# VH-VL binders against q9nrl2r1430to1533: the designs that were tried, part 118

Target 1, 104 residues: q9nrl2r1430to1533
Amino acid sequence: GGVHELSAFEQLVVELVRHDDSWPFLKLVSKIQVPDYYDIIKKPIALNIIREKVNKCEYKLASEFIDDIELMFSNCFEYNPRNTSEAKAGTRLQAFFHIQAQKL
Key: E = the ipSAE of ESMFold2; O = the ipSAE of OpenDDE; V2 = 0.75 times the mean of E and O plus 0.25 times the DockQ between their complexes.

## First folded at step 7 (VH-VL)

Design k81 (framework fv_ficlatuzumab)
Fold by ESMFold2-Fast, scan of step 7:
Formats: structure tokens, sequence, C-alpha cells
Structure k81 (fold): chain C 104 residues (1-104), chain A 123 residues (1-123), chain B 107 residues (1-107)
């Protein structure tokens, strides 16, 4: 159960981090570089935070893990217009995630 | 020292394909995006596309979609741009340029450029 | 596609003068604009990225400013070696696009 699920979550996060389209999601958006981000996005999240939560055993259900990943993508599409390189990366990484998440 | 080495010139006939090389040295090849940019005689710069040498993912300017193919050979630290169905309008200097680290926005800067390959498309 | 328009197309300045080159985006590109210097027969060289960050090794007489649609490259005291074409580029959205260039000459 628990050990297996943590290994599965960790492996999936590692695959997301290694993906070429992970760059918008590796760390929280900088307030210095993008000053209005936190005026628009009220529940910021990134892969480094999700990985930390996995390591601390904070996900009790696979659905909670999936919800955090989907929140990350939702934030991307809310802030970034469809034509941006961020939105394009998010679209491709989300599709990759949906394929990988079938293993959960 | 960072170097991107490109052949000086290529001459091709209309309707053929060309595969231009860009050999990188002096840095970790898979850690940086690679971009391809051309410049027709007397014209401005035109972005063709980018590739992440890490996973091989590519982005293309729609003007070149279906004609341009970007690839890398990690074992030789070489990037390639293949351009098919060549026309006289493809006559230009073709540059490879090193972009940002793979974890940064791809187009943030092009800090090192190859010297360019002059492609001439003529009969 | 986002169109980048530079102005003027060319200008001639006296040594030591302050030069301002303009770049306008057809839609907001945030601060995602870079400037490149290209001397005759040479590859472009990065001057400014992220609208205002000077690249390593670039003299402090070069500065960039602007956001959204309007960007400027300033040379505080032009020198003979600054004769070149200057290109702005947006990397906000694909495809990345360059302006047509501004040619700087010394009179």
Amino acid sequence: as target 1 above (104 residues)
Amino acid sequence: QVQLVQPGAEVKKPGTSVKLSCKASGYTFTSYWMHWVRQAPGQGLEWIGDINPRGGSTNYNQKFQGRATLTVDKSTSTAYMELSSLRSEDTAVYYCARGTEYYSKPGLYFDYWGQGTLLTVSS
Amino acid sequence: DIVMTQSPDSLAMSLGERVTLNCKASQSVSSYVSWYQQKPGQSPKLLIYGASNRATGVPDRFSGSGSATDFTLTISSVQAEDVADYHCQQYYSYPYTFGQGTKLEIK
C-alpha cells in the first residue's frame, strides 16, 4: 500500500521533472520576474512542492496527488494565454501526465 | 570555451533536401536548448525552431512545419537541421544558437551562436 | 504571430552621443524581449535579455528598458565599435519573432 504508492508517486514526479516541458513547473513562479502572478493565482504549486509532499507522506489517496498535479496545470492555463511557450509546455506535459497516471 | 562549429557553405538544387550540422563543445550539450535561426541576404533574423537535446522535444515556426526537422546526436554533441523541398527563397545563412538551460524559458537568451552556414539554393 | 517593429530603420550618430533604439510588439510580450548586436559578416551577439538585463561582458553603456509592447535599447555614449545592426526579439510566444533591425552608423 503506502510504500508502493509513495514509490509510484515519486517515480511519476521524477518522470515529469525529466520531461522537456517541465521547465514552467519545476519551481514556484518568481514574484520578482512575474510580479502580477500571485495577484491572479491564489493556490500556487510546483513540482518541487509536490515532490516534497510525496516525500513527507502527505498524500493519503492517489486522487489527492492527481488533484495537486491538475492544480499546477490549471494555474498555468489560467495565467498564461494559449499562445505562450508556458501554455504549450503545459498542454504537452499534462497529456504526458494523463498517460503516466493510468499506472496509478 | 563554448564553441558551436558549423560548415561554411552548402549548395543545393531546388526540390532537394539539406541537413546542416552544428557541433557543440565546451559545455554540457544536454543542459541547454538549441535554436536555429536564418538570415536571408539583406534581411532580418527568422526563428526556425528549437530543440531540447535532453529529451529531443522540438518547437517549430509554422512557416517551416513539414519542411524543417531538428534532431540531435548526444554522443557527438551535434545538432542538426534538415530542410526539405528547397526553394531559391531558402538561400540564407543558417545559424545554430545555444539557448537557456533546460529548466529555464527556452528563448530567454541565445548566448552563443555558430558562425553560420551559407545555404545557396540554385539550379 | 507577434510582429516586432523597430524604429528607426537606420540612424547616424556622432561619437559620444546618446542613442535610443525602439522596438514595438503588436501585442503584449510582458518583459520577454532580448536585443542582439550584429556587426557586418558576424553572427549576432546577445546584449540584453528580459528587457533590461545586460549580458555578461556587455559594456555598461548599453541598457534596455520597457515592458508590454514598448521597448528601448539605449547606448549612453556611442563609440566607433558600436556600428552594427541591432535586432530585438520576443520570446513570449511561439514562434519567436525578431524585428527588422536598426542599422547604426557613425557620421
Scores: ipSAE 0.647, ipTM 0.887, lowest interface PAE 1.3, mean pLDDT 92

Design k82 (framework fv_ficlatuzumab)
Fold by OpenDDE, second read of step 8:
Structure k82 (fold): chain C 104 residues (1-104), chain A 123 residues (1-123), chain B 107 residues (1-107)
Amino acid sequence: as target 1 above (104 residues)
Amino acid sequence: QVQLVQPGAEVKKPGTSVKLSCKASGYTFTSYWMHWVRQAPGQGLEWIGHINPRGGSTNYNQKFQGRATLTVDKSTSTAYMELSSLRSEDTAVYYCARGTEYYSKPGLYFDYWGQGTLLTVSS
Amino acid sequence: DIVMTQSPDSLAMSLGERVTLNCKASQSVSSYVSWYQQKPGQSPKLLIYGASNRATGVPDRFSGSGSATDFTLTISSVQAEDVADYHCQQYYSYPYTFGQGTKLEIK
């Protein structure tokens, strides 16, 4: 049910955060450090935001949760060239996510 | 104080392998990326790869892909770089260098370096 | 791979002079550039990260600037202890790459 799904979302977010490749995704990109980021990325999101949404029970469906996670990765790949540290980390983390998401 | 201790020198024959060690102390070993960089005599620096001692994730310079292997031993706070199929061009000083925290971009800077290990590859 | 080209390869300056070291990237690396000082027989030492941030303990006579492809390390008043090789590095994309280095000597 909903409670079990919530717990599953929480656990998955914890696992994502603990992953070695989570560093690009832990919090929103700094506009100071990356001035053009928000000119390109129109729907910014990060694991801390997703965690908050989970804690507030804002996800009614697993698909909504998955969509936000996928958006997070999509943003990364949109802004970062394939051979950047961010993109490489994102690729590995997304693969991990896809495996874990099968349990939802 | 942060210290990265490396053996002074290694001498190897072409075609063999070497495993270089880097013992870390003075900080939480699993909290920082560990990088490996080499420097051939009279040449510039060359990045080999890095490892996250926390989970063991690695990235390599493709030049060394399949030939360099980075590992760590958490119990001894020691990082290792194994280089196989050695050739004369691998003669260089090999440095381990501490990078940023595990939750940061790994290549941001190297704030502490080992003294380096001189690897000589000759027949 | 992104190529970092430093210039000049070497230079000799008088004490107290302003020193300018250049580093050019073959493509944009944003501000993801670090500078290192390497004295003879020693390991490199971090000077600058993020193109313009001075590392802890680095004298304020050292400064970094630049973005995209052109970067500069400046020593406002060179001292005798500044004799060293200086290396720039990009960490924008894999593999992380260094310049070939600039050798700074004192006349």
Scores: ipSAE 0.460, ipTM 0.856, lowest interface PAE 1.2, mean pLDDT 94
Fold by ESMFold2-Fast, scan of step 7:
Structure k82 (fold): chain C 104 residues (1-104), chain A 123 residues (1-123), chain B 107 residues (1-107)
Amino acid sequence: as target 1 above (104 residues)
Amino acid sequence: QVQLVQPGAEVKKPGTSVKLSCKASGYTFTSYWMHWVRQAPGQGLEWIGHINPRGGSTNYNQKFQGRATLTVDKSTSTAYMELSSLRSEDTAVYYCARGTEYYSKPGLYFDYWGQGTLLTVSS
Amino acid sequence: DIVMTQSPDSLAMSLGERVTLNCKASQSVSSYVSWYQQKPGQSPKLLIYGASNRATGVPDRFSGSGSATDFTLTISSVQAEDVADYHCQQYYSYPYTFGQGTKLEIK
């Protein structure tokens, strides 16, 4: 191994991916499993897309990164009723994100 | 082969607590959700809750809120369900069941089930 | 809580007959329904997940269909080994809930 210098955005995305409640957010929602998702959600996003944007240095400001993460949670709560396993995961992961994002 | 091994039976008095075990083998314990389901004699199945062995996060059926506690010991690949303030109505077979991979929707399937522990609560 | 109602409570079929078991959710659960087979004295066994996906090792005579609130499990040609209780379950919303079960017997 070697010593690696990672960006703050990369570190935060890695922490989100490792969290138990990341499962609804790892990849884009499947149209086969959830046929009406893309009729309701017009700006779909997921952690794999956000991570790719971080790796390509597409975020110039912390606010741009935060906006994409918040869009991801907003989509979750717009589509999924409160008692669904997706909404419960989103609530917990968003709270975790807000604590971690204080470093940005 | 994948196995979930549970004790055959437990007998407890009303008002006490019990801690049931579920020993997993044949797969990566932390890669799959673990669920607990009970079945009273002659009745249907009732979901108690699930735990992610990876990070320890839990979700419970509110009916068992405050009485059921799900835990895991990663070093022994063992899941536990503790149930307190036992009543005669808690007499049931208690199953552990392996859920989906941690990166998938929990509860999508329960593909392997333990043999079940018959808990009898009687005075 | 989402209530899952199965019908009929029990049925007796002749060998080779097609049988359908019904499961109704009190509110929409999308396609998030699984079916389990339970033989006397045994643990439940997964048959179908996601309303229509057959689990590994399950004979192709078993199929599932439905969405939203109405779901069915079909056995295209009932065999003697199919004598069991069949349970449907939703995993759309917490708490996850099962139906009361349907008992299948052979005449």
Scores: ipSAE 0.726, ipTM 0.894, lowest interface PAE 1.1, mean pLDDT 92

Design k83 (framework fv_ficlatuzumab; at its last look DockQ between E and O 0.97; V2 from the best seeds 0.77)
Fold by ESMFold2, look of step 9:
Structure k83 (fold): chain C 104 residues (1-104), chain A 123 residues (1-123), chain B 107 residues (1-107)
Amino acid sequence: as target 1 above (104 residues)
Amino acid sequence: QVQLVQPGAEVKKPGTSVKLSCKASGYTFTSYWMHWVRQAPGQGLEWIGEINPRGGTTNYNQKFQGRATLTVDKSTSTAYMELSSLRSEDTAVYYCARGTEYYSKPGLYFDYWGQGTLLTVSS
Amino acid sequence: DIVMTQSPDSLAMSLGERVTLNCKASQSVSSYVSWYQQKPGQSPKLLIYGASNRATGVPDRFSGSGSATDFTLTISSVQAEDVADYHCQQYYSYPYTFGQGTKLEIK
């Protein structure tokens, strides 16, 4: 969309990256460190990729941006049992995202 | 040189509270998770919880949820663990331990440990 | 809670012998296991993280292996300074849990 919308996406991504619970989502999961991840997760995505898509104006609708962020959380909850540190971080960061997304 | 300095001992009566301190030096305090672990006499190690000093995010062992409170003071590079409603079973050595960087899985390793505070809870 | 069960509870070894310490998780913990050495009267010291990575300054005689539920710490040639309690710990899920420890002595 417009310049204001793209600036809002960038601001939201920056806030997500700065959050304490962003650590599982900063970059794609390493296949070396987590060998079975890509056998289970077919549409991987991470904050660095989303941030690049914002920078390159690849999101034409706010819904496309929101869908990528929600996919990121959905992947986390699909791969990680609820009692893992990744899932706990995902739950809190998703709640934070929903609050911030109201401002879009 | 990374150091975590803790007071040597505390003595408390059942039903009271204690706030244990852990002063960090030799590294950027806000860049690493901090953990608390206790060891009762003759027993193994028990994880209490962790805190991210940057934003204050905490995760607790459910056994201590509601009784343990982890905080930090960034200006003094000091981590605190408060334990309320003390019981004789809380008698133990309480360690602070540095975890991983804030951008990593927090429990990956505890690479530096304080010398521990012996908490004695008795009538 | 994930229970980490160590075996044996204690052992006595001659200098230079190979020792293997076992740690079994009650469910899969992937490779999210660390090993700590605790000498008498001292705080724990990190030896191994991620099941098999030696921490900085840990001698090559210490090695770790395993995944899922079965993990081992191996000391290839035991030295007198290795007298300690050894603890495994999982960090896969909350709460993080430690095994009960294995006490290593020299006979």
Scores: ipSAE 0.648, ipTM 0.902, lowest interface PAE 1.6, mean pLDDT 93
Fold by ESMFold2-Fast, scan of step 7:
Structure k83 (fold): chain C 104 residues (1-104), chain A 123 residues (1-123), chain B 107 residues (1-107)
Amino acid sequence: as target 1 above (104 residues)
Amino acid sequence: QVQLVQPGAEVKKPGTSVKLSCKASGYTFTSYWMHWVRQAPGQGLEWIGEINPRGGTTNYNQKFQGRATLTVDKSTSTAYMELSSLRSEDTAVYYCARGTEYYSKPGLYFDYWGQGTLLTVSS
Amino acid sequence: DIVMTQSPDSLAMSLGERVTLNCKASQSVSSYVSWYQQKPGQSPKLLIYGASNRATGVPDRFSGSGSATDFTLTISSVQAEDVADYHCQQYYSYPYTFGQGTKLEIK
């Protein structure tokens, strides 16, 4: 990963953050709000953490960046039943991500 | 002061469509979800759907999927609900209600409500 | 769909009495329950969200409690202006559903 590659990752994260369905993914899930989350989800992640990793040049390959985004969606679907607003947002945002990731 | 202004009443024949309006003022229209809820005479509240005016994303109660269409006009800060194939059972007061901020879980609260439009569907 | 069941359907109280209204979900909704007050001829007004958080401007005599399937709205000292229908609502999953309402009257 070079400067141009990191710019592409940053652009994609910005597009995800701007999407209507980003709200479950903007920050880590609160243990106070959702007490059992961290008992179930062992590798928590959110867009703010991914963006920080992009800015610190921690992704060496596009696949590593994609893996972190996919982990974020996987966590969402593991914790949240299909009919929740979280799961519905995750489904739509993931589809949007797959379209945008084609330019990586 | 937050206000949601709706027309007082609409009368429609069965089989027709209606488009109800909800004009928002006193806040940033695109920063909050907008919900539509109806109440038949003497009955409880029934959620129809929600729209995020920011990007236009909608979620519907499946009972109304295909019959209800939620839209917004950002230039006039107005939300719309169109309901098609009207039946007498659609006779109800239809409310718009402001939801949570776009970055929060939708449905958490409906803090401001319009006065409601009474839709009467009869021959 | 998650069914919200309120009890009682109606009750009449004397001024100053403590009122307890119940709401039961057919399956767990975590803490994702709100309560609304609807006075005759008026739109609903938010009282409580997230099971126990009082909305801005709501008098402290109103409080909410509960989690999972059982929720309660309490009015510590009922006043004449509290005559209304009270509705509980879950927003845990789609579609959001309301209870049938509890009508509160003064004797």
Scores: ipSAE 0.683, ipTM 0.897, lowest interface PAE 1.4, mean pLDDT 93
Fold by OpenDDE, second read of step 8:
Structure k83 (fold): chain C 104 residues (1-104), chain A 123 residues (1-123), chain B 107 residues (1-107)
Amino acid sequence: as target 1 above (104 residues)
Amino acid sequence: QVQLVQPGAEVKKPGTSVKLSCKASGYTFTSYWMHWVRQAPGQGLEWIGEINPRGGTTNYNQKFQGRATLTVDKSTSTAYMELSSLRSEDTAVYYCARGTEYYSKPGLYFDYWGQGTLLTVSS
Amino acid sequence: DIVMTQSPDSLAMSLGERVTLNCKASQSVSSYVSWYQQKPGQSPKLLIYGASNRATGVPDRFSGSGSATDFTLTISSVQAEDVADYHCQQYYSYPYTFGQGTKLEIK
């Protein structure tokens, strides 16, 4: 049920955060460090935000949770060229996520 | 204090392989990216690759893809770089260098360096 | 690969003079540039990261500036101990690449 799904979301977020390739996604991009980021990315999101939404039980469906995670990756690939460390990390983390998401 | 200790020198024949070591101390080994950079005599620096000792994730300079292999031994806080199919052009000083924390963008800086290992490849 | 081109290749300055070292990227690397000092027979030492952030313990006579393709390392008043090779590095994209280096000597 809902409680079990919540636990699954929590666990998956923990696994994502612990992954070697989570560093681009742990928190929102700094506007100071990347001044043009928010001119390009209109729906910013990060693992800490997703974790908070999970903790607040804001995800009623697994699809909603998955959508936010996919948005996070989409933002990364939209802003970062393919050969950047961010994009490379994102590619690997997304692949990991897709495998883990099958368990939801 | 942070220290990265490397052997002084290695001599190899063309076509062989070498595995260089870098023993880290004075910090939490698994908390920082480790990089490898080489410098041919009288030349500039060339980045080889990076490894996250925490989970073993690696990124390589494509120039060395398939020929360089980065590994770590957590139990001894030692990083390794193996280079195969050695050629004379591989003659250089090879440095290990500590990068940023595992939760930060790699490549940002290399704040501590080993003394380097001189690899000489000659017939 | 992104090519980092430093200029000049070498220069000799008098003590106390202002030194300007340049680094040009073949394409924009945003502010993802670091600078290193390498004294003769030694390993490189970090000076600047993020184009303009001075590393811990680095004298304030060293400063970095620039963005996109043009970067500068400045020594406001060169000292005898500043004799070294200086390397710029980009970490915008793989592979990370260095300039060919600038050799700084004292007259």
Scores: ipSAE 0.828, ipTM 0.932, lowest interface PAE 0.6, mean pLDDT 96
ESMFold2 (binder alone), look of step 9: mean pLDDT 92; pTM 0.945
OpenDDE, look of step 9: ipSAE 0.760; ipTM 0.918

Design k84 (framework fv_ficlatuzumab)
Fold by ESMFold2-Fast, scan of step 7:
Structure k84 (fold): chain C 104 residues (1-104), chain A 123 residues (1-123), chain B 107 residues (1-107)
Amino acid sequence: as target 1 above (104 residues)
Amino acid sequence: QVQLVQPGAEVKKPGTSVKLSCKASGYTFTSYWMHWVRQAPGQGLEWIGEINPRGGNTNYNQKFQGRATLTVDKSTSTAYMELSSLRSEDTAVYYCARGTEYYSKPGLYFDYWGQGTLLTVSS
Amino acid sequence: DIVMTQSPDSLAMSLGERVTLNCKASQSVSSYVSWYQQKPGQSPKLLIYGASNRATGVPDRFSGSGSATDFTLTISSVQAEDVADYHCQQYYSYPYTFGQGTKLEIK
């Protein structure tokens, strides 16, 4: 538990952020750029929000962390048709996440 | 200033392959997507594919899937498009174009274009 | 694939006239449309992205509008240097597709 210790959740979020396919997930979707997003997606989330929750020690169980990451992907696939760059990025990043999450 | 330098022309026989180059300068090469677009004489623009030089991720127009291969050499800030099994209908000007930054939606815009390479495929 | 259809195929306008170029998508592309100007013998140049955002360095006389399937590029007062082919492009889904182009001539 020290200042220099990286939690498993912190390490995984850093790996996700650095991934080429993280661009749709770095910040909340802009209502100006995508006006109907918040009419369809009722529980918006992004990696910056998840990272903040990790830093504030808000995840008490690995399942809670995994649920927020999966919600992020679920929102992506619900809003974006399969042949969009967002859906393609989400598919690749989710596969990467599933491999990395095996250590949790 | 941003520059994308391409050779002026290439002539190839049907059934062969060609590897076209695009030398980038004036910006951080690995920070932007690179796109390839062609234009047959008197025709519109046709998107071939995109590559993220940062990690090497590619996306292709299915029409060119299996025939086109996009690569980059980060040490020389050069992008390449290899097109195989050439046909006469592949005769076109081939452009490289800089896309959005890697952390943005790909394809949002192509802000700088090379001058194009005229590929002529003839027997 | 999403088909982009531009109209008209060509236009001849007098200097200073307002010009309107149309682009129709075969299915909704939201606002994910860009416009490019291509002068004879030159590479395309970005004018508008995201349907209505003017690219850096593009004169105020160029504007874009539209959403879903119908998009418009407007030149409020056409100038001699505007002689070019204009191409619309969707980047909503793969593959990205361009319209066939509209040729603009002066006089």
Scores: ipSAE 0.428, ipTM 0.840, lowest interface PAE 2.8, mean pLDDT 91

Design k85 (framework fv_ficlatuzumab)
Fold by ESMFold2-Fast, scan of step 7:
Structure k85 (fold): chain C 104 residues (1-104), chain A 123 residues (1-123), chain B 107 residues (1-107)
Amino acid sequence: as target 1 above (104 residues)
Amino acid sequence: QVQLVQPGAEVKKPGTSVKLSCKASGYTFTSYWMHWVRQAPGQGLEWIGEINPRGGDTNYNQKFQGRATLTVDKSTSTAYMELSSLRSEDTAVYYCARGTEYYSKPGLYFDYWGQGTLLTVSS
Amino acid sequence: DIVMTQSPDSLAMSLGERVTLNCKASQSVSSYVSWYQQKPGQSPKLLIYGASNRATGVPDRFSGSGSATDFTLTISSVQAEDVADYHCQQYYSYPYTFGQGTKLEIK
C-alpha cells in the first residue's frame, strides 16, 4: 500500500484545484511569459507547491497551511490590478476558500 | 495536431447579429485562452477580445465592448463570438486564435489560428 | 491605445539576401512583441514571441530582436516560401494591437 491517506488539507487543496477560478493559481507564474513578476513578488507560491508541501507533511499547524494559501491570494492582488481576470478570479476563489477553511 | 475549425462564410444584413463558431481539437480546451481577431479586406489585424474557457472570464477591446460577446461550450470544445448591430464596416475575416497556456498576465501571444470566417454585411 | 508602426510597407528581395523588418511602438511595450507570417489566403502563423523567442517549428533563419519601442524581425537568407505579409503585435497592455503589416516579395 504505498498510497497517502488524504488529509483535510489535501481535500481542501483538491477542492481549490477543481474550482473554475483556480486557473491563476495552479502553477508558478512563468518567468518567460511574465518577466517582471519575480521582481515584484518576493515569495511566489502556487497550489501545486502547496499540495506538494501537504503531501510531504510540511504543515505542522492549520495556520501554516492557511498562511500559504493567503500568501498566494495576496501575491495575486499585489501583482494584478483589481479589474483584471486574475484579480477577479482570485477574489471569488478566496471567498470560496474562506468558507471551506471553516472545516479546518 | 491542434486544429481550430471555423465556417467559411456568413452573410448578414445591417442591424442584425451573427454568432460565429470555432471548434477546437487536439488539445485540452480549458487550458488555453481563446482570442478573436478580425481583418477587413486589405487591412491589418484587429483584436476583438479574449475568453478563458475554464472560468468564462473575458476581456474586450473597448471598441467592441457591448457589441461583442464571447462564450464557450466546454462539452463541445467550441468557442463563440456574437457580434450585434452589424454595419457594413464589420465586413471582415474573423479568426479565432489560441493563446498560450498561462496562469498570469500580461503576456499573451497566439500560437494557433483558425482558418477564419468571412463575414459579409450588406443590404 | 498603443500604436504599432511597421516599416517598410513593402519590399522585394533576391533569394538568399538578409531581410530586416521594423516595428515601432508608440510607447514602451518591454519585450511583449510577437511576429506573425501571413501568406495570401491563409491565416497568420506565429514566428516570434517575447521579441526574440522563436516559435516551435519555425526555421532558424528567422530571428527577432529589440525592446521597449524598437523591434526587428530578421530573415538571414530569404527563401521563396517566405513571400508573405508580416505583422508585429504588442501584448503588453489592452487592447492588444497589431502593426499594419510589411509585404515581402521576391525579385
Scores: ipSAE 0.012, ipTM 0.665, lowest interface PAE 8.8, mean pLDDT 87

Design k86 (framework fv_ficlatuzumab)
Fold by ESMFold2-Fast, scan of step 7:
Structure k86 (fold): chain C 104 residues (1-104), chain A 123 residues (1-123), chain B 107 residues (1-107)
Amino acid sequence: as target 1 above (104 residues)
Amino acid sequence: QVQLVQPGAEVKKPGTSVKLSCKASGYTFTSYWMHWVRQAPGQGLEWIGEINPRGGHTNYNQKFQGRATLTVDKSTSTAYMELSSLRSEDTAVYYCARGTEYYSKPGLYFDYWGQGTLLTVSS
Amino acid sequence: DIVMTQSPDSLAMSLGERVTLNCKASQSVSSYVSWYQQKPGQSPKLLIYGASNRATGVPDRFSGSGSATDFTLTISSVQAEDVADYHCQQYYSYPYTFGQGTKLEIK
């Protein structure tokens, strides 16, 4: 992807990080705090990893960037039951992402 | 010093509504969740709901959904809980309590509590 | 809803004794349990969060342990000022729920 596309990805990641509901997604889930997480989730990802990939120009297509963000939300909903604060934050942040992603 | 100041008591008739206040000071009001918890005389604690003062987002205990409304006034650092259709069983001490910072898991702890407002619902 | 059950309902101890208070969740709540102390006529006060972390200003004699469904609050040497109701709470899922409380008295 072009410079303009990578700039758009960086802007969107920054907006996601600043959002009130980003707290479950800022960094990888701690194995110490949640020991069974990595037994259930086989492709872990977080906003800090996605931001690093954007900065290193590793996304060639907007679809690849969107896929990583959607994987992050998919992992959240797979691990966390519907009534958890993680799942509720994920639902709100995903809706915000879908609105902002219309610009990509 | 963190303080949450609540009125001491309120007396209401059945069928009316009440709006309880909780005035916060000593910290950045919009940076922490605010929770409401009640305790009927001689009973345990019951969680009513939470509000993020930053964005106004709320989560309620389903038992109170539709009857309880949580709001904030950022300009006065005051949280409010309105409870409608009051019944005698709503007689309880109502606490506000400061939750975790907005960028942390909500409910992780309630580190500061108001002194509570005793709501008495009687004819 | 997750039901939190505390045991015993009440306990009378002698000064200096080790006290153990139990809290059981009806389903796994990971480590997402907090403990509160409520002295007569006062608001609850945070003692322990995340099952085992002492809150700021809480004496070292208080400790928490447990995970999944079984949680324990321990007071290593009970003092007169420890007379209170103790409440456990889960914040794993909504609605957050409290146990019924354990009353601690001195004989």
Scores: ipSAE 0.529, ipTM 0.866, lowest interface PAE 2.2, mean pLDDT 92

Design k87 (framework fv_ficlatuzumab)
Fold by ESMFold2-Fast, scan of step 7:
Structure k87 (fold): chain C 104 residues (1-104), chain A 123 residues (1-123), chain B 107 residues (1-107)
Amino acid sequence: as target 1 above (104 residues)
Amino acid sequence: QVQLVQPGAEVKKPGTSVKLSCKASGYTFTSYWMHWVRQAPGQGLEWIGEINPRGGQTNYNQKFQGRATLTVDKSTSTAYMELSSLRSEDTAVYYCARGTEYYSKPGLYFDYWGQGTLLTVSS
Amino acid sequence: DIVMTQSPDSLAMSLGERVTLNCKASQSVSSYVSWYQQKPGQSPKLLIYGASNRATGVPDRFSGSGSATDFTLTISSVQAEDVADYHCQQYYSYPYTFGQGTKLEIK
């Protein structure tokens, strides 16, 4: 039922948060540290926002949850050149996500 | 008290390999990135690479890719840098330095440094 | 690779003077610049990270500022123990790169 479906999304978000490569994705990007980020990225998102949406039962379909996670990675690769620690972390975390998401 | 202990000096001939050690103490070894940086006599600092002792992730300066290999021994809290195909231009002081926690942006700071190992490459 | 250029190469100051050291990146590095102090025969010591944050134990007279391509390390009132080489470093992209250093001496 509903409790089990919510638990599946929550469990996956917890696994992403606990991953070594989650650090670029835990919270929204700081405008002080990265002043031009919000000029380039029009739909910002982070794991704390996604987790809040899961807890509020805002995802009705697994596809909506997956789309928000993929948006998060897409934003990372749009802003960060391939040779940054953010892009390398994003590549590894996205691969991990794709393996885990097969169960959804 | 955080300490990173390195040997004082190594002398090697061109074409050989060297494996430099960095023994950490006074903190949880697997919680922080470890960096390697060299400094040729009278020159600036040059970053070689980084390793996450927890997960084993490495990133290298492409100038050293294939020649430098970073490893760790968790049981002894020791980091290693092996440099192969040595040439005279590799003569430098080699530092290990503790980076940020594994859950933070790598490279943000290097807060504790070893005393450095002077590597001399000469015939 | 991002090139970090420091200026001046060296300077000599009188005790108590305000010192400004400059560091320029060849392309934007956001706020991802750190500063290190290195005394002869010693390892580098972290002074500033993230362009403007003082490291633990660093005296208040040291401050950092700047963003994008232009960064500054300021010593508000130079003391004798501040004689050292100062290095800036970017960690925006790989490889991390350092400037050539600025040597600070006392007159």
Scores: ipSAE 0.654, ipTM 0.887, lowest interface PAE 1.6, mean pLDDT 93

